# VHH binders against Profilin-1 (pfn-1): the designs that were tried, part 124

Target 1, 132 residues: Profilin-1 (pfn-1), of Caenorhabditis elegans (q9xw16)
Amino acid sequence: MSGWNAYIDTMTAAAPSIKRCAIVGAADGSVWARTEADNVFKASEEELKTFVALFNDVTQVPAKGADIEGVHYVVPRTEESLIFGKKENTGFFAVKTKSAVLIAVYEGPNEVAAQVRKAVESMQTYLNNAGY

## First folded at step 16 (VHH)

Design wg35 (from wf9 with E109Q; framework vhh_6fv0_2)
Fold by ESMFold2-Fast, scan of step 16:
Structure wg35 (fold): chain B 132 residues (1-132), chain A 123 residues (1-123)
Amino acid sequence: as target 1 above (132 residues)
Amino acid sequence: QVQLQESGGGLVQPGGSLRLSCAASGFTFSTYDMYWVRQAPEKGLEWVSTISYTGSNTYYKDSVKGRFTVSRDNAKNTLYLQMNSLKPEDAAQYYCAKWYDILTGSFGQFDSRGQGTQVTVSS
């Protein structure tokens, strides 16, 4: 188990309504850690390269949406280091740090979505402070 | 106004059991993931367990795995923590919370935790 798996475990413990999540390299979308087994994060290498490139200009994302695990999400708006989307009862939050992108896919009501966002933003702050 | 009221603490001998309850009001309990957090004398806050809003996913601090079980009754707006095989190291004030940041060791704003319930483990 890599050291990065500990952060996946921390995020799922902090927001147990996360269905799948991953930490990937910001430059290339390479997977550093992800949920596995019954909760495997299924995004392809090509999809992740495309996804992390969205952070080069987040202002273009709401017009096109975003694809994660072969699912197209409507992205209503973005912030400088945050992309989030909705599709029915599912959604995702993705945040960029200096070296990484954290992606969390969840299912549940708006209250749960708010908790997932808090968990992802907490991890973003932690990793940035650690130099990642 | 969010209110959380813990109960069920007390004094037990090592190896004993307690069942903690947390009665929630002032919010839609069934739509929130919930947290158990503890604080031992002269120590910081320590995350114990988390349960998803449906009750289907549970997570535990490593030192309590296999001994503690978190559960919830959404119809009764009540969160539970069954504590078995209690150890002296488990002695603490136990709090339930609507949000707890595991990385920073802090509770959520505007979500006021309860007063807690004291667990003492002694001879």
Scores: ipSAE 0.737, ipTM 0.868, lowest interface PAE 0.9, mean pLDDT 90

Design wg36 (from wf9 with E109T; framework vhh_6fv0_2)
Fold by ESMFold2-Fast, scan of step 16:
Structure wg36 (fold): chain B 132 residues (1-132), chain A 123 residues (1-123)
Amino acid sequence: as target 1 above (132 residues)
Amino acid sequence: QVQLQESGGGLVQPGGSLRLSCAASGFTFSTYDMYWVRQAPEKGLEWVSTISYTGSNTYYKDSVKGRFTVSRDNAKNTLYLQMNSLKPEDAAQYYCAKWYDILTGSFGTFDSRGQGTQVTVSS
């Protein structure tokens, strides 16, 4: 139904170790598209609103960490438009575009994490070029 | 140094089957998601299939769903593509890759892929 679902499908094909992902509005955390069914992305509206607000000042995030789907992640460092976190063998990458935030939760070793990051950054560039 | 060596290509008639193999060395194969990518004569790169590092998740190009099956043997550092019900449009050089950017249609660096194995579908 949503054109945004095609981007979710592309992300999971591009990095199949992504367990769950979503594209949300940068201003309010409203869900534009997310993985569903057995891979449903379960973050609440309140949690997503809080999460996207972290991009207003990413320098504060490493001291506090970040919560996604009720899981608290250690955030070792941030970049201007990138927040990533780790909890044991699970992690996430979140990137901000002009109007969206793409969040990908994955499970796997550092090599998989690097591939997920490449996929997320490629999608970030694609969406920015598309005006989002 | 990363090495990826494809094999199993050849000439097959429409409706036939081939099993491609990719032998990996020079990196920890079992910790990477892997890709099958093809290039038909005088055409661009086309993503075919992806498999997660454990083999638990697989994804396919729409036109090959139900006909192709990707699998891996992490103990042998080998990636496979079983191709059934082959069609003329499947004829291409098939590459296995440690990384392929589906959005840009590129491998990024030379060492991300093998030299390929040729698949020809004809009578």
Scores: ipSAE 0.776, ipTM 0.887, lowest interface PAE 0.8, mean pLDDT 91

Design wg37 (from wf9 with E109P; framework vhh_6fv0_2)
Fold by ESMFold2-Fast, scan of step 16:
Structure wg37 (fold): chain B 132 residues (1-132), chain A 123 residues (1-123)
Amino acid sequence: as target 1 above (132 residues)
Amino acid sequence: QVQLQESGGGLVQPGGSLRLSCAASGFTFSTYDMYWVRQAPEKGLEWVSTISYTGSNTYYKDSVKGRFTVSRDNAKNTLYLQMNSLKPEDAAQYYCAKWYDILTGSFGPFDSRGQGTQVTVSS
């Protein structure tokens, strides 16, 4: 497989409360790598194309929320390259790099959510520094 | 104040076993994913294992897979690392932590870890 699977493995090892995650192209939402088998990230390419387009103007996202894997999430606020959402005991963090969007869906309390955010932001920094 | 206290290290021969414990206090242990990290003398920090807050998901460094088992007891606020078939390259100071950045190899300035427990493997 592609080398991108190694980054999925690194993210899940860094934050094992991640249930599903993916690395997708920022321009088109094409999947570069994702969790599979029992933890398959099941968003369609059409849904992902719509999702990555949210990064064109993140300030509008809190008013509408965001959809991932057919689930609608409340987005309380956004940062320049970060969208995050909550739905009961689940949530997601999505960050944009130059060429990619990293999406991690997790389950757990606010403390574990903070650890998931750290893992995703660390990977964002790593990929940006690597030219992605 | 967050406190993490490792114990269970010692001297073993190659092929031997040790069980490390980490007693946690000062935070809600049951709501954090936890980490085992080691450092050999004059070497950098190396990630060993991670366990989710419920204990349902575990991950391991490739070189320890099949030999080490991480577990936790949330009622006792305790993290464990069972180490079997120990090799000389496993000799290190072992730390538990409530965060470790695998990509940078660091705990970060505000992350808490204990003083560690020393594991020595020699004949």
Scores: ipSAE 0.757, ipTM 0.875, lowest interface PAE 0.8, mean pLDDT 90

Design wg40 (from wf9 with G108S; framework vhh_6fv0_2)
Fold by ESMFold2-Fast, scan of step 16:
Structure wg40 (fold): chain B 132 residues (1-132), chain A 123 residues (1-123)
Amino acid sequence: as target 1 above (132 residues)
Amino acid sequence: QVQLQESGGGLVQPGGSLRLSCAASGFTFSTYDMYWVRQAPEKGLEWVSTISYTGSNTYYKDSVKGRFTVSRDNAKNTLYLQMNSLKPEDAAQYYCAKWYDILTGSFSEFDSRGQGTQVTVSS
């Protein structure tokens, strides 16, 4: 079996409008895998630690927004295991599993955003079923 | 009222080429990532290729890399799959889709895929 990089490759094939994505530890924001090279996911470990802590109480997030890769996103609402944000034609979806948080940054219209959300939720289900 | 219509399939010899087309209507084609999926007799659905809404990013199943090329013409609402160096294992019904879930191997929006076009590769 391959490491976590195989899941990043699957995510980008599943929703090719994803610009950058990462799978990080839910407890500490440690990076398990991320897009690299021309599409490198640039969030620092400290930023990711802050970001994953948002899942401890998602109801607080719309009041403050969320920062990913040094970019501040407006978060209009949250769901139990889902935080999403929008900034112009760019946005993100982040989902929490038992042990991980998957973050996908995309660019495109609302139709593309809906496809990215489906891909992220499919991976969330897969990882939860795998015990992560 | 999403409609997708594939064409361009046929019978070809091993090593031959075919170009598939998918004509889209009933939705804003230019704002969707698009998928090519195939199904061989007595086998399940198999993802072949994905293309981003702008055409800037393309992805392929490992076994078709270097042989198949996906492209799109957003002005004509048409998706293409150029298939070169065809092999017997490429014989299948080929579908285009507005959404295909690669992880589950299913069409989440069944009505958003076409009828398919048959590709036969003779020995």
Scores: ipSAE 0.758, ipTM 0.874, lowest interface PAE 0.7, mean pLDDT 90

Design wg41 (from wf9 with G108N; framework vhh_6fv0_2)
Fold by ESMFold2-Fast, scan of step 16:
Structure wg41 (fold): chain B 132 residues (1-132), chain A 123 residues (1-123)
Amino acid sequence: as target 1 above (132 residues)
Amino acid sequence: QVQLQESGGGLVQPGGSLRLSCAASGFTFSTYDMYWVRQAPEKGLEWVSTISYTGSNTYYKDSVKGRFTVSRDNAKNTLYLQMNSLKPEDAAQYYCAKWYDILTGSFNEFDSRGQGTQVTVSS
């Protein structure tokens, strides 16, 4: 019912093609909640700090790509508070809220990628409306 | 033309079982995560279960865990919901959907769901 882990559970139920996901602090990349056990989100503290800093100027990201869990993703384009990347049959969507960054790594075709994006954007709207 | 056609609903006694089916056409069923959603009379939409496009990942509403099993047959473009140990609280119109927004409790596209199949649980 409460706690950040409940939002991770909601995200995976909303888009079951998400393999791993996390909610991290926008200021420092500190992990608030993440998928665990067989689906553990494996990004290091240093990597997450670097990743959330990308939201300071998303227009620079397509030229250099983005790294998540030691994997380099091509970023075709960005939107104001959205970074997404692709590598073969895997990809990610990351969105920034007032206080957090949500990161979802998925595997599958373009149709499930579109569903993952809808789930991530829905959670972004929900958290922003809740003051996060 | 996206079409989703549910079947298998009916009247059962508490503790009984039903198997719902959803026949999909007009889209590439095998590339979509799929949803089961229900609506009891005079109540809002309620998420029941989700299944990944390969069938390898399944998720359930807490109150149906251990009693309901979602599955799919991608070769037949068919989604299933096996419902065991049915309770009066499970009585509802059951819909299959190619998208459901769990956070808002709504379908954002007119072609996202079927017309539903009615499940009634009574003595």
Scores: ipSAE 0.747, ipTM 0.873, lowest interface PAE 0.9, mean pLDDT 90

Design wg42 (from wf9 with G108A; framework vhh_6fv0_2)
Fold by ESMFold2-Fast, scan of step 16:
Structure wg42 (fold): chain B 132 residues (1-132), chain A 123 residues (1-123)
Amino acid sequence: as target 1 above (132 residues)
Amino acid sequence: QVQLQESGGGLVQPGGSLRLSCAASGFTFSTYDMYWVRQAPEKGLEWVSTISYTGSNTYYKDSVKGRFTVSRDNAKNTLYLQMNSLKPEDAAQYYCAKWYDILTGSFAEFDSRGQGTQVTVSS
């Protein structure tokens, strides 16, 4: 909880094409930290609770898609601990750790999307190794 | 083939300025976020600055904020780092990169960075 804003700052420095991001509790979607001010991550607590529950069975997500900040994303496929989607020039990557879910919404072409994914996966590994 | 070529380093006295350039070729420069990374003698790699693919978002290491400015010219496939008020602690080999993992302090692959340009700060 305390000091989680430093991880948000690290994420935006690691992939500056991230528009908004948040770190939330894996069990309930409670917000631990998120981007603020002009880049505030807007998802409601109810939406986040629904979103983190998708990680209970990621294989069902491509059939329905996913909603983040009231925007419906097509999810082409999932991996064990990764859900991602794209809508035109905007997209997201979400990864689950032991106790958290990191969500990053970005804007840009496929090349920056690949960089955002690398940043998100690097943070996932870091948090897992830190016991989160 | 991907190529990144840094230039503009040199010897400068404390308080001086240098402008580094990075010429990119072999990939679509305008679609990548870009990084400046440095390595001082007897130290590991250290992230300096990041710039988004459009140039709209920039981020800096705390110790260089207000002194360094990163910019890019996508029409010329060139990345820049303007360094003002240089300090002895800024002396390092400076690299540009198309990817740098800030959390692990490492480059993705051998072609993700250039050969670097040396910055020396001394009277």
Scores: ipSAE 0.770, ipTM 0.884, lowest interface PAE 0.8, mean pLDDT 90

Design wg43 (from wf9 with G108P; framework vhh_6fv0_2)
Fold by ESMFold2-Fast, scan of step 16:
Structure wg43 (fold): chain B 132 residues (1-132), chain A 123 residues (1-123)
Amino acid sequence: as target 1 above (132 residues)
Amino acid sequence: QVQLQESGGGLVQPGGSLRLSCAASGFTFSTYDMYWVRQAPEKGLEWVSTISYTGSNTYYKDSVKGRFTVSRDNAKNTLYLQMNSLKPEDAAQYYCAKWYDILTGSFPEFDSRGQGTQVTVSS
């Protein structure tokens, strides 16, 4: 009941338009926690290793996009610790902390996208302050 | 301008029920996830429930789960909280909000919440 799953639960409560999310290691993409069962986050180990490596130079990401759960997303721009993408009615926000990368996949209009971003950035700040 | 107006609060005995309403205007209600938040006198803000913009996903504070039900009517721009089996610890000012930061326990945006409706639970 303790552990990283509590942060997943907090993120989904904070932004209920998140469909799937995960907390992964920044160095290797190893899964620390993710949504499960009917809302399981499905990214492979290889895909996550590739994805977290994007944070080594986020300026290159808009040119090539990003893949999450086998879906290719257009990445319109990045910030130093933030990658976000869009594909049709879905999108994602991913933020890097000292030790982790948080990935949230959502579905909905721009207004809920903005709320998902706020929730993910709030969690990023919380985890950085906790030393992660 | 963004407006959120809560109603339906009142005095109830332990075990009683109340239905809170929140009338929204000045923004596209149907495209926002919505929040119920409460504050007891001399206590901090406490998250109660969240509902997705379509109403398909709902989340609750553990202590209210099974007793409270959040719902919404997007055609009427109205958010609801059905409160059953009310307990003394549920007594608080209840706010609806278009954004609440659960991790910081705050409303970071000035216009994110309504004026609130008071719920008192007493014998």
Scores: ipSAE 0.722, ipTM 0.866, lowest interface PAE 1.1, mean pLDDT 90

Design wg44 (from wf9 with G108E; framework vhh_6fv0_2)
Fold by ESMFold2-Fast, scan of step 16:
Structure wg44 (fold): chain B 132 residues (1-132), chain A 123 residues (1-123)
Amino acid sequence: as target 1 above (132 residues)
Amino acid sequence: QVQLQESGGGLVQPGGSLRLSCAASGFTFSTYDMYWVRQAPEKGLEWVSTISYTGSNTYYKDSVKGRFTVSRDNAKNTLYLQMNSLKPEDAAQYYCAKWYDILTGSFEEFDSRGQGTQVTVSS
């Protein structure tokens, strides 16, 4: 049974313009679940460890940007538990919960980006309420 | 002002087919992922299907997979739901929406959905 995979399935149904997504441990970036096969989320363990550490001080992220799947994103601003970036037709939203970081990479116009953000924030609230 | 108008509902016998349409206006239909949601009597809102803004990605509730097909015509600002092999459990008011929160089972604060079209399945 895919406990955490059910949340990945819910995310892609909630925002079908998500290309790839993952749920990782907030402390170490360990993958709990991710999109697979043709839509496999292709971040290394080292890259994810580096990425989740950005939430320790999000104020530094706009100056440096963020790397996801070997792609460098410009991060225009951050919120305490939200990092996002855009690169041409692609972008990402990443949110931190108590124990997890949810990362969603999407492709589409600004209206779709707003829908992806709503889906990611809804999942963040759900996981926090579930104790994660 | 956002306007979504569903049509195509009606009464069919089990095993029958219906094609629902949703005409959109007041927003740029072609830049939104779209949703089909239903509500049966004494039941909560239930997600049925989602389609990406280009139409290339579709997702379905498990119980309707293989029977329902969502599609869209961005040139006509119209969303469709082809329903085949209808079962009594599919009887509900069907809504189209430009946003539906699958986790909370709710539409957003603003009117993001139409008034719905009723589907009745009975012998």
Scores: ipSAE 0.743, ipTM 0.877, lowest interface PAE 0.8, mean pLDDT 90

Design wg45 (from wf9 with F107L; framework vhh_6fv0_2)
Fold by ESMFold2-Fast, scan of step 16:
Structure wg45 (fold): chain B 132 residues (1-132), chain A 123 residues (1-123)
Amino acid sequence: as target 1 above (132 residues)
Amino acid sequence: QVQLQESGGGLVQPGGSLRLSCAASGFTFSTYDMYWVRQAPEKGLEWVSTISYTGSNTYYKDSVKGRFTVSRDNAKNTLYLQMNSLKPEDAAQYYCAKWYDILTGSLGEFDSRGQGTQVTVSS
């Protein structure tokens, strides 16, 4: 519904194996934009607030995993501004920018996962350069 | 080695149609999302269309929506672009790609794209 929807559209065009995607506030997990209709991103406000708080210390995340849309993901490792996880044939990549967190849930093989990661990291760079 | 070979371009009148093909080899085509991009003379690369690895999801540049249709045949390792109602603005060299960064307008693996196929629209 917002101007931020244009970035969601760009993400799904850039990596069409993304099933659901959202851009949320880094401080509080408030939803700025998300995929809707047939591919609606369904995480609750409480879950998103918990999720973005993981970026306060990503080194603790592999021990506990991460929950997105009520699904628990194994997180094998993290990078300073990147959390990613897998559950069977699905996975996610989440990156933090200055003021936002971008979350992309995908379905597909490792080759698709690599393309989704490239798209998410490209958007992270773009948003950081735009001051977000 | 990754190879992509485009074909099907040509000269058409405005309003005409062309079907482009991209033959892929040297990688597991069926596990990659694929891209059509184009470059007009003295212009940068621009994204045209994307298709998911299964063919279930397709996306298009706004100016080609309703006129172009991307599809794939994973058994034949072939990507297609059906172009209808062609306009002079569609004239360009068309490339298929295993990756294209829509935000930066760059191809990830330059050597993996073919020589492209030329589309000319002239009255």
Scores: ipSAE 0.744, ipTM 0.873, lowest interface PAE 0.8, mean pLDDT 90

Design wg46 (from wf9 with F107M; framework vhh_6fv0_2)
Fold by ESMFold2-Fast, scan of step 16:
Structure wg46 (fold): chain B 132 residues (1-132), chain A 123 residues (1-123)
Amino acid sequence: as target 1 above (132 residues)
Amino acid sequence: QVQLQESGGGLVQPGGSLRLSCAASGFTFSTYDMYWVRQAPEKGLEWVSTISYTGSNTYYKDSVKGRFTVSRDNAKNTLYLQMNSLKPEDAAQYYCAKWYDILTGSMGEFDSRGQGTQVTVSS
């Protein structure tokens, strides 16, 4: 299977409150790897193209929010390479690297949200250092 | 303040079993994903297992899959690691942690891990 699945496995082990996650191409939203089976990441190719384009100007995102897996999330603020959203007891963190966008959807309280963010940012740093 | 206290280690023969416990206090245990990590003599910290805050999701280092089982009792603020079919390579000081970065092999400088519990596997 895909070599990129190893990074999905690492992210879910690092933050087991991640419900679903994916690694997609930054230019086009093409899926490189995602969680499958009972934890299948359900976003369409069209939705992912729209989502990764948000990184072209993250300052516009809080006014509009973001859609992932057909769910609209409120995005309270953004950072240069980070978009995150919250909806009740669920949320997501998405980070951009040189070539990829990592998306992690989680469920849980603010404490696990902080752990998911740490895991996603750690993977972002690792992939950037690896040239991705 | 965060406190974690491991117990249950000891000496076993190859193929033996041990059950480790980690008693947590000073934070809301039930809202954190938790980690078991270990350190063998002359080696760095290595990840062993992770469990989600509800206990619904568990993950394991490849070499311990099928032999180790992590679980938690949120009502008792206690984390467990059941270790079966122990091998000499499992001998290490075992720690529970509130956070462990699997990619870097590190935990936060001020994040509490316990004092650890020693596991020895020999005749």
Scores: ipSAE 0.719, ipTM 0.860, lowest interface PAE 0.9, mean pLDDT 90

Design wg47 (from wf9 with F107Y; framework vhh_6fv0_2)
Fold by ESMFold2-Fast, scan of step 16:
Parts: sequence; structure tokens; C-alpha cells
Structure wg47 (fold): chain B 132 residues (1-132), chain A 123 residues (1-123)
Amino acid sequence: as target 1 above (132 residues)
Amino acid sequence: QVQLQESGGGLVQPGGSLRLSCAASGFTFSTYDMYWVRQAPEKGLEWVSTISYTGSNTYYKDSVKGRFTVSRDNAKNTLYLQMNSLKPEDAAQYYCAKWYDILTGSYGEFDSRGQGTQVTVSS
């Protein structure tokens, strides 16, 4: 399907060290698109609802961390529309747009993490410019 | 200083093959995802392929899928692009890059790309 799946395909092509990713509604965490099959993004609807609510006040997130796919991540700091965390060789970047939250789980060293962040932030800008 | 040196381009007939190489230095090649990008005369930059830092994940532009194969040798700090069944529309200057933004069609502000290698496919 092209739809929102085309943006998932673009993100994984842009940063091939992304293991799983999703685009969800900012208001409720509803899934618009996600990686599937062997790379299925496994977060529950309740977990996603809780996760997107973290963007209401990102400054409180480092004290509690964040849960994605049942995995607890340490969040060392946040930026205005960006939550990120790391657990050993695995990490995530999540960014908020006007109406969506993009979540990318990756595996790799800090250099790869920086590339994943660039890809996620590029998509954030693209979606904001498209009115999402 | 980051350096990328492409080679292996040339003139081929439609249906021919070429193997491009990119020799990397000045950074830890084995910890970066890498990119192949092309530009035909008076056209924009066009993403061709990406490969993960371990080489386990590869992605391709739809029009080259099944014909091109990207690979890497981290021990030699070298990136490769095997191009089979070349078509006239594949004619372009081919670049390797440490970062390429697929959505904007641009390189990062402080990232380097190589000088490129020219691929010409006869009409």
C-alpha cells in the first residue's frame, strides 16, 4: 500500500539501521502505519496512548523513562518535540508533528543513532510542511 | 578529514554491467550507514541505494531493484555497487555519501560526498 506505509518505507531506506518504526496519531496514539512481518512494531494501543501523552510535558520524562514495545528505556534528556532513549545497543527516537508522532527503534553505535535522528527529524519537517 | 573516492564508472551499452567502488577514509567507516546517489546532467540528485553499517540491511530505488546490488567490506573501508542490466536512464554521475537526506534530496551540512564516477550508457 502506498498511503502512510510509503513514509515508513522512506524512513527505513533513509536509515537502514532502524529495526522497527511507526507513525501514530498525536492525540490518541492510534497507528497510522508501522513496520510489519519480521520487523513488526509490537506496541499495544494502551502503551502508545501513554507514550504520546509524554509529549504534553517532555521535561518530566527523564525522571521516569519511557516504555516502547514493553521495553523500558532510560531517557537521559529531552528536547521540545523529541524524546529519545537508549538501552545498551538499542535505542529510539520519537518526534511529534502537528498531528502525528513518529517512533523509530534502531540498533547500532552512536554514529548510527545520529543518522537515525537525522532521518526522523527530516520526516518530522516533511510531515509538518504537509500539514500533519 | 572525511574523504570518499569513487571509481569504476565508464561507457557501456544497454544491458551491460559495471561495478563501482567507493574508498572511504577519515572516519570510522564500519559504524556508518552508507549511501549511493546519482545525478544526471541538469537533473536533481537521486537516491539509488542504502546499506546498514553491518551490511545486513539494503534498500534500493524501485527502478534499480533486482538490477543493482550494494555491498560493503568494512575491513577494507570500501563500499560497492554492482550494476547489471544497465539502461540509458541509469546514465549519471554516481556518488557515495556518508549521509544523504532522501526526503529533501540533499547532503548534510557538514557531511562529505566524493567527487563521483561517471556512468554513460550508449543509446
Scores: ipSAE 0.723, ipTM 0.862, lowest interface PAE 0.9, mean pLDDT 89

Design wg48 (from wf9 with F107W; framework vhh_6fv0_2)
Fold by ESMFold2-Fast, scan of step 16:
Structure wg48 (fold): chain B 132 residues (1-132), chain A 123 residues (1-123)
Amino acid sequence: as target 1 above (132 residues)
Amino acid sequence: QVQLQESGGGLVQPGGSLRLSCAASGFTFSTYDMYWVRQAPEKGLEWVSTISYTGSNTYYKDSVKGRFTVSRDNAKNTLYLQMNSLKPEDAAQYYCAKWYDILTGSWGEFDSRGQGTQVTVSS
């Protein structure tokens, strides 16, 4: 595949326990690419706009949590360019690059979560090095 | 200590089949996504396939789609790769791993792989 869809395909192959993921614009939450069909990433435009704005001050996020696809996640802590959350057996990792936010929703135990985080951080590094 | 032990490699003619196995120990196999990776002589590592921890999701390198099937038996701590319609370009040392960085083409942060099993396709 051409364009941003190729990165979505690479992410799901890199961590097959990712259920849904998307790459969105850091400024406005506009969707550049997302998983589709049986694994469609369902977040609304308003939800994504609100979500990417969280990166303007990640230190406020643990007190409020974060909403993705209508699900409220507890965010235990954040790092400069990383927000992650958990809801029972489901979780997400979201990382910010220069111009994008990559969001990956996964399901599974802590070991799987660690692998998903590694895949997401690898993609973050790759995109930053590519100028995004 | 994490241990991964591959077996099932061998010599086949083009069009032949092999079934590779990977016996895992020293970690909770059933909670990890798993990887098959290969390396031909004097070439870099190539990702071949991934399988989710439950076995429900599988992904393949384009050139092996429809010919290779990855599966796992969590009760036996074993990962499998069924290889059909083998081609000369499939000849390589095949490794199983509990982590492989597809984006960098390397073992990444986790260097948890076996010694591999050799697949030779000759005519």
Scores: ipSAE 0.732, ipTM 0.869, lowest interface PAE 0.9, mean pLDDT 90

Design wg49 (from wf9 with F107H; framework vhh_6fv0_2)
Fold by ESMFold2-Fast, scan of step 16:
Structure wg49 (fold): chain B 132 residues (1-132), chain A 123 residues (1-123)
Amino acid sequence: as target 1 above (132 residues)
Amino acid sequence: QVQLQESGGGLVQPGGSLRLSCAASGFTFSTYDMYWVRQAPEKGLEWVSTISYTGSNTYYKDSVKGRFTVSRDNAKNTLYLQMNSLKPEDAAQYYCAKWYDILTGSHGEFDSRGQGTQVTVSS
């Protein structure tokens, strides 16, 4: 396994209600690591390229929403390096670091969403401090 | 008030088994992912296991995989840790927690974990 797969394993252990997640390149959306097998993260390279470009101006995202794995999410608001959304009983958190974008798709109530956000933000801080 | 009460610890010989319980109250237990963490004397908190709010997803520290099983009963607001094939290295105070940050070793707010139950493994 690549070194990046260890971070996927850490994120899913930290917030086990994450259904699927990935770490992708911030510049082009190239997949560095993702969940596999029964929990495979199925976003195409084309979709990920479009998604990471949203971080170029997050203020425009709430008006349009965001697409992940062919699912359109309502994005109620954004922060400078955070995009999150909801669709029925699922949701996602995506954070940008210096070189990467972390995307976590989860299923569960608001309490679980809060735990997923904490895990994703913790990883964001860790990777930024490591120079990524 | 959030309360977490661990029980089931004790003294066991290497290779023995113990079943830990954590009784939760003061929050909606069934809507939280839950954590087992441990602390050996003079060491920091160490993550042991995580379970999703439905119980369908479980994760373990590498050194306990295949020996420990986490489970939960949402109707009883209780979290469990079945520990088999116990080793001396497993001796620690065991805590359940409503949140634990695996990267930083932080359990968040003070009330996010219980007072713990002691596990001693010796011949």
Scores: ipSAE 0.696, ipTM 0.851, lowest interface PAE 1.0, mean pLDDT 89

